# Designs tried in a protein design chat: VHH binders against q9vpf9. Part 34

Target 1, 373 residues: q9vpf9
Amino acid sequence: MSMSIDSNKLLLRKGDMKLDNYPTCAVEALTRLETLIASRNKQNMVMQIISEFIFLERTPKDGDVRKSQALPISQMNLFQEFQLIIALIEYFSRPGRDATRNAIFLSLFGSHLTPQRSKLLSRLISTAVSGSVAPLLSSAGTWMQQVGCKTPLSLEVAQNIVSDFISYSRKTPEQLKQLPMVGPHFAANFMVAVADLYLNEQRSPTLNPPPDALLDTITEWMMENPTLCQASQQPLVLPAGAIAMPFTTPLAGLLRWVVLAPLVSNRSAYSNLHLSLLRALQQLVSSGESTALPSQDLMQIVKSLQSYCARLAESKTDPQADAAYQKCMERFAQAVQIALSSNCITNQIQLLCLLESLPPHKLMKIVIEAHKK
Below, E stands for the ipSAE of ESMFold2; O stands for the ipSAE of OpenDDE; V2 stands for 0.75 times the mean of E and O plus 0.25 times the DockQ between their complexes.

## First folded at step 12 (VHH; framework vhh_nb_b201)

Design x2 (at its last look DockQ between E and O 0.24; V2 from the best seeds 0.00; counts 0 for: pae E 2.1 > 2, SAP .708 > .668)
Fold by OpenDDE, look of step 12:
Structure x2 (fold): chain B 373 residues (1-373), chain A 122 residues (1-122)
Amino acid sequence: as target 1 above (373 residues)
Amino acid sequence: QVQLQESGGGLVQAGGSLRLSCAASGFTFSYYAMGWYRQAPGKEREFVATITSGGSTNYADSVKGRFTISRDNAKNTVYLQMNSLKPEDTAVYYCAASPDFEWLLYGEFDYWGQGTQVTVSS
């Protein structure tokens, strides 16, 4: 029994690893990281191994990488990047524990996020989508939740997927259509990210609609699987001691899409998406989840509508006569009604007060009166 | 040398607001998760809020909806906006930092500030 502990100690020495054979050294590094990450006491070594043997970054020979103020510079060329992507796909396709895979993924992309690592991550995930690599996508979903679905890095990943599968394709590839089946957690978190990219006045002064193909894809996903939005609520499989970050559902972002869509588009897909969202909200009643719709996100929708009404006022147009505003409010009121009934909105009173600030809409008024008691 | 310096603490009446700041130096701030903890007299140190390097936030249930953690990478500073303060919020507030992946994997912070006193009077 004592011999096995000593053999494991020898395997943990950085000094035994050689850089002479890439990507073999990267694969070996990944394997060694499994043990190191589990030990929880060799974090500096983990970082060094990742930097040196996986990303081919120059690391200080002597010192704590965690205290370094200099950004690591990778010497990895495009071919090596490609090799690494393939190696990672293979690694994550191997049988193993989900917690370990997630830990490795977070170790690779949860720290020292250089532009190069970020780009590589985006490419890796796109490749995983293309190849329907379920274990990797599961880890990516976990990663997105931990780092935040609306963070610049997550948005970059989402944008890259949109670029690769929507913008450069005449037809949405089957692999993207199957993403909810292959990686439901990732798909849900991806939806959070993409929802944040479009029809969002916080990002752009103009309401930019999503590409038609993207809208159609998301709509199809939601129609086929009304519980897809709940996939983001799945418990994370993390190492012992890890703190799971709060989940974000795509419901609020997608609701923003459908509510604000009448201001920029007449596509029927938004109506279908709206219907699917209403169904999804109805299903949340059974789950008892009270945090599915953050009030802050809904308040953002209200602010957008306020802004629009202000513009109408400048043009001396009555919001009651504006068909677009009326349609926005109708969709919004329907969703809020269901959401309030399901008790899935946080800070409901604040939201109701803010909704009262909008030009009156018949249905919205009914909803507000019913719930402000 | 890694340094975390808290500021902004003081005496405030119940229902009032305070904004804490923590200035960080000695490490690459943009790659670190930052957090706030607090310790009341005779109690254990407890988690208040965390913000990852990417900007994702987490809050203790006791402060959720009242406190907001934010960061300015250009200034190497993390903030804690505290609204609707209660006497129960009285504590020494500590700033904490760790490499992002360490916090994500192990939920621990490596570096700690000296703390700033927050007192909420009834």
Scores: ipSAE 0.706, ipTM 0.877, lowest interface PAE 0.7, mean pLDDT 91
Fold by ESMFold2, look of step 12:
Structure x2 (fold): chain B 373 residues (1-373), chain A 122 residues (1-122)
Amino acid sequence: as target 1 above (373 residues)
Amino acid sequence: QVQLQESGGGLVQAGGSLRLSCAASGFTFSYYAMGWYRQAPGKEREFVATITSGGSTNYADSVKGRFTISRDNAKNTVYLQMNSLKPEDTAVYYCAASPDFEWLLYGEFDYWGQGTQVTVSS
């Protein structure tokens, strides 16, 4: 180290780093963080700058009644929150080094946030969706991949987008419909997150379908953007030495929607989504990509069907006579056949054994026997 | 000044259990990823477990199912619960920390504790 801790403090307080010059001090902090993050040897100072000058936080004092709280205390008012959102949109829209901006986005938001930072992140992303702010959405997509699309914070962001664009009359689905063109990586990661929220017994004891408008939006995205499920496989733009976290494709989660949907819905959008998913699976074969459908995700679908069949047995209904079960199995068999022929499934022996435990279906029986060696 | 202080090491018989603690200061704990590493005499330092600020965990294959990492943000402390201990677990155990974003980008830790000795006899 050529610079002392006291020298770093003087640099931070020099010029426009005054706390009462908001949002100018946040803009200056963002610019100065570019150098500090690139050096990789002042990481604690980076965190202090973010907390003090960008989010206007203070640490709890020993004399505070709430000193047992582990979280910093936000001193930001609603007007300053709005000013920061605008400053961040402008910062991320600047021409420049995408790798540095992606690292900045991760440093601001990470995988764990105070309630105030989480609220601000949600407002920022909703604003970027409404305004079609492609560079910010690209950084948000990178963020979701690095922290994980199914983590609580990512799911919260996805839920807030659904709330803002599907549930409220102040925003319309039109802004959301452009998302695959404006931010394809973010759109793919958003699909992973929302697919996990609905028709998923790991998240809810009941099979709760997505809102109709969300289903229609996702279906249109898939029909109009045939390569969208592969957008998460684009190389990330990250600083030298950084490691991209594994991506997650939305294919398995959306397949769960279309396979389980007959248990709770007859909406025709699921048929269109199913066809789009089959085409996406065929395109993976052409691209030479593998392992798009982990067997664990497909086995979860089997477990949901087993649970449904157990309820049919309770009501003394034959699954082979149940129209909903037969439709589920028709869709499932079609997808499994394509995925097996394209080598898109990991641990397929385990999956085939579990599929045999389900009440018989003619097409699925053929698929199992064709691959049972 | 970032400080990490391990405790809870000692001598334990094979099959026994031990709980390591690491008290942290000089940074906002809830924004940091934490980890445990170990080093046996004459060997290279070996990854044991990590926990992100968001609570996501990862384990070395050699300890998976036997060790559990956890954190208490109110106490600024990370823990390693070590069950079904084996003689090959004998090592100095080190607590490690980095800001969450540094961990998410590089998978490496920049701050280290002094270590605590764990000895497993048979």
Scores: ipSAE 0.526, ipTM 0.788, lowest interface PAE 2.1, mean pLDDT 85
ESMFold2 (binder alone), look of step 12: mean pLDDT 89; pTM 0.895

Design x3 (at its last look DockQ between E and O 0.26; V2 from the best seeds 0.00; counts 0 for: pae O 10.3 > 2)
Fold by ESMFold2, look of step 12:
Order: C-alpha cells, then structure tokens, then sequence
Structure x3 (fold): chain B 373 residues (1-373), chain A 122 residues (1-122)
C-alpha cells in the first residue's frame, strides 16, 4: 500500500471508515486499477487494492512468516455483497476500454478464489443474465475461456445459472432464452460447461440427463442461432501482451448428449438438437476449422457405448436388436462421417480402430470402411 | 523458498523421444501455471509450452503436435513429452512457474529452474 492523498483511501487504512464509505471506495479502486493493470510490476499493488478496497478482506497484520501466506479473511456483510454486485454491474456497463475491463475482470475473478469471491462471482453473473447486461456478460465470456470452461469455478457458475433460471427459479425464461443474442460468447462457453455436467461418465458413474427445461433451452438456442457454436472463435479483446487461451466449442459435449441420450431418454428434443449440431459441424467444416471434434472427446463417447454393450452382453441382448443402441450409432455415424470427410479429427486411425470395436451398425460400418486405409 | 528442478535431459537421435520432468516445491502446486522454455547457444530464451492450474495448455507453433505438456498434482511435477525430435530442438530446457494470472495478463512467469540439457543428433 503506497501513501495516498485520497481521503477515502486514507480513511480505509484506519479501518472504521470502510463500512461508512462502501461501496464508494470499491468504485474508486476500480477506476484507479484502469491505469495500474497495464504494468506487471504493479501487480502486487493491484492485488492489495482489490483485496482491501473492493472485497474488504483483512490481510495478515503481524507479518509473521507463518501468517504471511494466510488466506485473506472477508469482512463483507450480505448488504455490502449486494452493494458490490450493483457497483460492478454499473462499472462493467460503462462504454469503452473493453480490453482494460476484461483484464480487471480477470484480476478480480482469476482461477482460484476465496469462497466469498466465488459466491459473489456466481451471483454477479446470474444477476447480469437476469438484467441482460451485455458488457458484463462479454467480460464473463472472456473470463470463462481464459480460466477454462470445465474448471470447478466455471462449472459452479454454470450450475448456478441452471439453478436460478431452470431448476429453482420462478423467473421468466425470456432472459435466458435471449442469452445467445445478448452475450453469444458467454452463451457458447456456458454450453461447454453444462454439456460437461450431464450425460458424462467422467463426472458421474451413471448417465445423468440434463433437466428437461435446460435441454429444451439449449435445443432452441441451437436451432435459432446457427452460428452460436462459432461465437468463441472471435478474437478476444485483451490488453497488449496478454495471452488468449485456446477457445473451446460446445460441439463435442453436445454431440455426446445426443449420441448417448437414447440410452436414458426418449425426449424428441434430442433429435432436433442432433440436426442442429450436424448443421453447425458442417458450417465449421466449410469454414476450414480442423479441430472442431477432438479425438479424445469422441473416444469418450465410444467408451460409454462399450460400457452399455457390455451390460447388454450380460443380459444376452443382441445390440443389433437394441433400438437405443442403434439410434446412438445412427447419430454418431452421421457426425463422424462429416468430421472424417474433411480431416477435422486428429489421430483418426486410433479413432477408427476404436469404432471397429463396437458392435456393428450399418451406417457406421460404411463410414469406417470408407476411411480405412 | 520456491524451487524448480528439471531432469530427464540427455542425448537422443533425430526422430527420437525424451520426457522432461520438473519437480516443484515452496508453493501450492495445484494453483500455479507451469511452463517450459528453451535456450539454444547464442540465442534468446524462447517459449515452448504452458499448462495452467486448470489443465489448459498453450504451445509454441514450432513444437505444436510434437510436444505435450502435462502435470501430476500429487507429485508436484510437470512433464514435457518431446516426440519427433529435430536437431533444432537442441537447447537447455527450463521449467517455469507463476500464478495463472501472470500468464494470462502478461505472458510471463515469476520463477525459473536451473535447466536441463537436451541434445538431438543428426
């Protein structure tokens, strides 16, 4: 903490005035960060300002080595948390300086947060969805790409949206239905996250389908927004020197949903979603994208199908007579054919060998034989 | 107190493979981004690969598709699997570490290891 002539900052150093000046000191701190964030040499100061003036966290005061690495302790009450959410929405809604705002968002909500910051982040994003706050959702989309759409914090944010708008909320779904129009990059990254939460044996020993309302919402998004899966391909707006982490499309995760869905559900929405995914994949192939379906994600689908067929063998059921398995393979073959015909799958020889290990399906057999060397 | 120790370097013929390891201590390994850099004689240190605390990876164009960075949080160790090696890959390889934010905002690392020599013969 440098010496300050700002009366609000000076009062905050004495402690008692923080309650009386909140959230004003947080707004002033955000303004001051706009110039400081560009200099890596000032990052310790940036982090101290964020902790002390924005999140009202207590730092270790005695300087003991054993206490110098202690986690900050939040001193915010629930009213101050609400005040901060409103102040952040107002701040991120200001026009201009998008790269600086994205850097500030990353500094506030990096990859490892105190429990109180994590809770506040989830509430902030849900509030922005409810209010259709496009500038904040743009910053959240950039944040989610940078930290990773499938990390625990990103999944927590995604689950909070599902809870607030799908599972437990009586709010109108209109704000969620419009999310692709208001924040397309965030909507695409949200789809990556929720696709990872459901019908995914890496996350649960059973294939747990998404809630019906979530499935319907995602299906409508895909049908009504043909370029949504490409939204993450737009260049990130970040300051000079920042590193744009690779984007992820929701195609692989949503393909897993539609391919595996016949094993656990008869919802017709999966047929509509499947058609939309094939169209989105075709568009990415036509644009020259060669990494739309990572082979590791496709092999995960094969492993889930192998597990299901092992259970059929235990009951002496012929996979060719099993309607669910045949539907899974029909959908899978259609997507794989598009991806293979354009060289959009890395390490395709390994994938073809794994596909051959599955019980036969007419279309998949044709696809494999057409690409077997 | 931060310590990074590389190992696994050596001589290998072109087309061969090596796996480098970097053992880390003095910080919460699972919260840090880890990276590999290399420096050939008379040249500037150049970026090779990064793996963030969340497991996302980023590669230099010159090694993409041939090198794989990975981490084992239980062993506090980051790895660089180097396949299809070329004589141009000959360098001292350095392990690096920082919180994710330093990588995201500035493309830089705070802590560095001592390096391990990799030599690829023709």
Amino acid sequence: as target 1 above (373 residues)
Amino acid sequence: QVQLQESGGGLVQAGGSLRLSCAASGFTFSHYAMGWYRQAPGKEREFVATITSGGSTYYADSVKGRFTISRDNAKNTVYLQMNSLKPEDTAVYYCAASPDLQWFLYGEFDYWGQGTQVTVSS
Scores: ipSAE 0.721, ipTM 0.892, lowest interface PAE 1.0, mean pLDDT 85
Fold by OpenDDE, look of step 12:
Structure x3 (fold): chain B 373 residues (1-373), chain A 122 residues (1-122)
Amino acid sequence: as target 1 above (373 residues)
Amino acid sequence: QVQLQESGGGLVQAGGSLRLSCAASGFTFSHYAMGWYRQAPGKEREFVATITSGGSTYYADSVKGRFTISRDNAKNTVYLQMNSLKPEDTAVYYCAASPDLQWFLYGEFDYWGQGTQVTVSS
């Protein structure tokens, strides 16, 4: 008896779902989404189900849906938010297809970026880190890549992790230390985000160093696992038809940290991190990845150094006599040398030209001359 | 009222260049990913390029190296510089806005423009 394709359509109607007994209805909704998410034609329905049954969002009944630019307002209270977090952790811990989980995660935290959903996402991920929930962190890593590791939302997630695990703790929790093991892809993308938060003149006119504990944690991660930065290069498991966004490695951001650090800090951790980065760059030689270090990111470092040199000039200080600048350039030159040798820098000629614009440094000059041929 | 207004389309010879502009109003432009889709006659709408709120850019393989997307948040405008145009690039180009890049890539947009015609003659 060939159960007609029509009977399966009936079971997936939004009308069959009841908003009773939260979070049970949310769990049920998640289960139903597993089937619906495979269908490209039902994305609107997916979003509606998520909005109504998972996040308890209500659209203001008022007038022309087209006119009401009003963001849906979630009716969730704090307890319900907590229940949802637990329910989601449990759901993502269930056996299932990675593609489906990733799709659901993306659907939950994609198109409706309300402040409430954003906060919930941050809390969810922090909870997942605390509980070492590997499947959820895997989905979060995928999500972060798809939405962009340097987007406001990704940065918010990263900031919350820093806040929860670094700022409020005297000692870095073991759970954060283990993050690269539990969720390497997420850890790598997290590093991209956190790297963007600090020592970045595009974000702040002042070079703000990362918290010491964060620096130490990242340094430890990099020292223990030189291939961690490659975790971001893993193919994404996405549903059929989905477009995988390009990966971003943490290498450029972390390089910015170590190169600019002498301007703000003399901590030895930066030297260790630098060494680890050099090792990581050496490892990329074997992988053949040519996009590990975008030239644009490196150009940002150059701009920062240019700015610093301009300030030196104003103070009638010779950059050749400035120990901080010399150390910056040394670290930078070493990294660029390895990166160029590994052919992992995009637009190499432009970078070299820009590097030539800086006050001369002996090692950098050697590097430039070696590769400008 | 939310508006996306495309401009800069027209007729161009193969190998030529065009610059499309999309002026946005009625929403917080800086918080949105902006991008371009195109639809040729008898074909499905296809992704061309997007720029995130953070400034990251992504391109379809068919336009990579030829097209450049940029944005000016001060002017609430997104641009598409199209170089080395081919007859295959002939389509109506649509400006789109989405708060989420993922949904943007899936063809889910909060806002769409009316489109601007680009015709590349051989």
Scores: ipSAE 0.009, ipTM 0.252, lowest interface PAE 10.3, mean pLDDT 86
ESMFold2 (binder alone), look of step 12: mean pLDDT 87; pTM 0.885

Design x4 (at its last look DockQ between E and O 0.52; V2 from the best seeds 0.00; counts 0 for: pae E 9.3 > 2)
Fold by ESMFold2, look of step 12:
Structure x4 (fold): chain B 373 residues (1-373), chain A 122 residues (1-122)
Amino acid sequence: as target 1 above (373 residues)
Amino acid sequence: QVQLQESGGGLVQAGGSLRLSCAASGFTFSHYAMGWYRQAPGKEREFVATITSGGSTYYADSVKGRFTISRDNAKNTVYLQMNSLKPEDTAVYYCAASPDIQWLLYGEFDYWGQGTQVTVSS
């Protein structure tokens, strides 16, 4: 009698998958990975199957002795990349458990740093935004939190969304405008990432404002979705026993935008965004959240204002008479007052000392005096 | 065979600085999360810091702002820069490694070094 073959184990046999049947071998691999990931002791096999049959990579175990090639080597052509994107969209659109989808997504994009996977991830997520593919966007949101919203991979995704939906579009597509409703956790994490890209002297020697359409979109998101900053506080849906990475809210980065914006822009959208941020901050304070405004992020704003004032001094301009500086300080004082009144700022004394080093502003002086005794 | 070799431990006065290194071999370093743990005499092993393959870092609250984890994928080495050291930091420091998915999903490390002693005098 012929030997029976367990259909659930076919994927584990090295001779059972054929690369010339792409993307079918990737779809088969995805199906089998659900069982393998649950086993916890099969991670090396999971990584090998993903590399070889999903991303069509050669591992450097094939006698490659070049020191710079610790990463898998991609053999995927552009048409196969397109086929994989479609296959992944279809896979993640299937009904199923969120924990399983999230584990698959993290296995695909959380353990490897190949440039080709990063490019494909960015295209995949942009495609999911265009298609309003909620389950995939939910997994992408979880992924961003687990790998870090400000890491190069996350920033590349954020830059690609800005490119695809803002820079290359005459108008902001409805799918991007609806992102907070379709994928609120991803939208919140996207805001963390994109806030880091603009008006941030740690990323650029100049204060580059966000594109107008991006600013308008973020402002509308915040105005129309009052609880959006809380979306990152929801428990992650991960396999049992998993450790969730700490959440990050977009408040600090967006506050930097609105406080520093008068130095480079007079757009009224920043006033609307500022009001929305103050409301969001008050809601987080009243709900007991104390990690919304890390003091290090606030000190970064101070450093940018110090640099601006130094340039004013070189041009013999009085900062106290400079309308832009005064507007920055008015917005900053309002946010700092809310944060200090709740004692939710770490290193409060250090922050107050830095604030006092700035040229005087009436409201900020009152705020400092009220909290220094 | 996976090997993790710590170095850079020693005796330092309170307020001082020390840099630990961990050289890794026997696995694809760029696919692995790397971390540092410590164990003081009579205490449980305590998490100190982790750096994922993607560069995300996480620190215990007791060391945040004073310690910095970093990695050099070309040298297969992870570092722990320890500043403003306190007597409470005295411990054996262990380098740890696991596939990124293991740490991202479970907070677990598969492989451990032999440890290096750090002693912070008053």
Scores: ipSAE 0.011, ipTM 0.439, lowest interface PAE 9.3, mean pLDDT 82
Fold by OpenDDE, look of step 12:
Structure x4 (fold): chain B 373 residues (1-373), chain A 122 residues (1-122)
Amino acid sequence: as target 1 above (373 residues)
Amino acid sequence: QVQLQESGGGLVQAGGSLRLSCAASGFTFSHYAMGWYRQAPGKEREFVATITSGGSTYYADSVKGRFTISRDNAKNTVYLQMNSLKPEDTAVYYCAASPDIQWLLYGEFDYWGQGTQVTVSS
């Protein structure tokens, strides 16, 4: 029994690792990380091993890598990056504990990355989507939730996927269409990120619609799987002591899309997406989840509509006569009605008050009156 | 040397608001998760809120909807906006810092401030 503890101690020494054959040393490093990550006191060593043997970064010989002010510079070339991507795909495809895998993924890419690691991450995930690598996508989904689906890093990943599978392709690849089946958690979180990229006045003064192919893909996903949005609510598998960050559903972002779409587009896909969203909201009634639609996100929609109405006023146009506004409000009212009935909106009173500030819409008025009681 | 300095505490009436600030120095602020804890007399220190380096936030259930954690990387400062304060919120509030991944994986903070007293009167 004593011999097994000593052999484990020897495996934990950085000094035994050689930078000889890349990517072999990276694979070995990953294997060693499995043991090290279980130890809370070895985080510095974990980070050092990752920097030195996986990403080929120069680390200060003496000190805590975690406290370093300077971002390490990787000496990895493009070929090595490619080798690493392949090695990581292979590694994550091996049988293992989900908690360990997720911990390793988080350790590799964390929440603050060098530009090089960020690019590599995006490429890795795109490759995983292309190859339908379910375990890696599961880890990526977990990662995205932990770091935040609307963070710059998550948005970069989402944008890269859009670029690779939508922008450069005439037809949406089958691999992207299958993403909800292969990696439902990632797909849901991806939708959160991608929804944040478009028709969002907080990001752009102009309401920029998503590419048509992206809209169609998401619409198809939602139509085929109304529970896809609930995939974001899956419990995270993390190491002991880890704090699972709150989930974000794609519902609010997608609702923003469909509600604001009449201002920029008349595509029928938005109507289909809206219908799918309504169905999804109806299904949440059964799950009892009260946090599916943050009021803050819905308030953002209201603000956009307020801004639009202000512009109408400047042009001396009556919002009651504006077909686009009426359609926006109709879609919005339908969704809010269902959501309120399902008790899945936070801070409902505030939202209702804000909705009252908008030019009156018949259906919205009914909804507000029914719930201000 | 790592330093965390809290400010903004004081006496407030129930239903009132306070904004706490924590000025950080001695580390790369933008790479760290920042958090707030509180300790009431005779009670254990309890988690209040955390914000990751990427801006993701997590709140204790007891403060959810009332408190908002935010950060300004340019000022190396983390904030806790406390609204609708209750007598039960009376405690010493501590600022905490950790490398982002360490908090995410282990739920632990490496560095702590000296704390600022918040008293909510009935």
Scores: ipSAE 0.643, ipTM 0.856, lowest interface PAE 0.8, mean pLDDT 90
ESMFold2 (binder alone), look of step 12: mean pLDDT 89; pTM 0.896

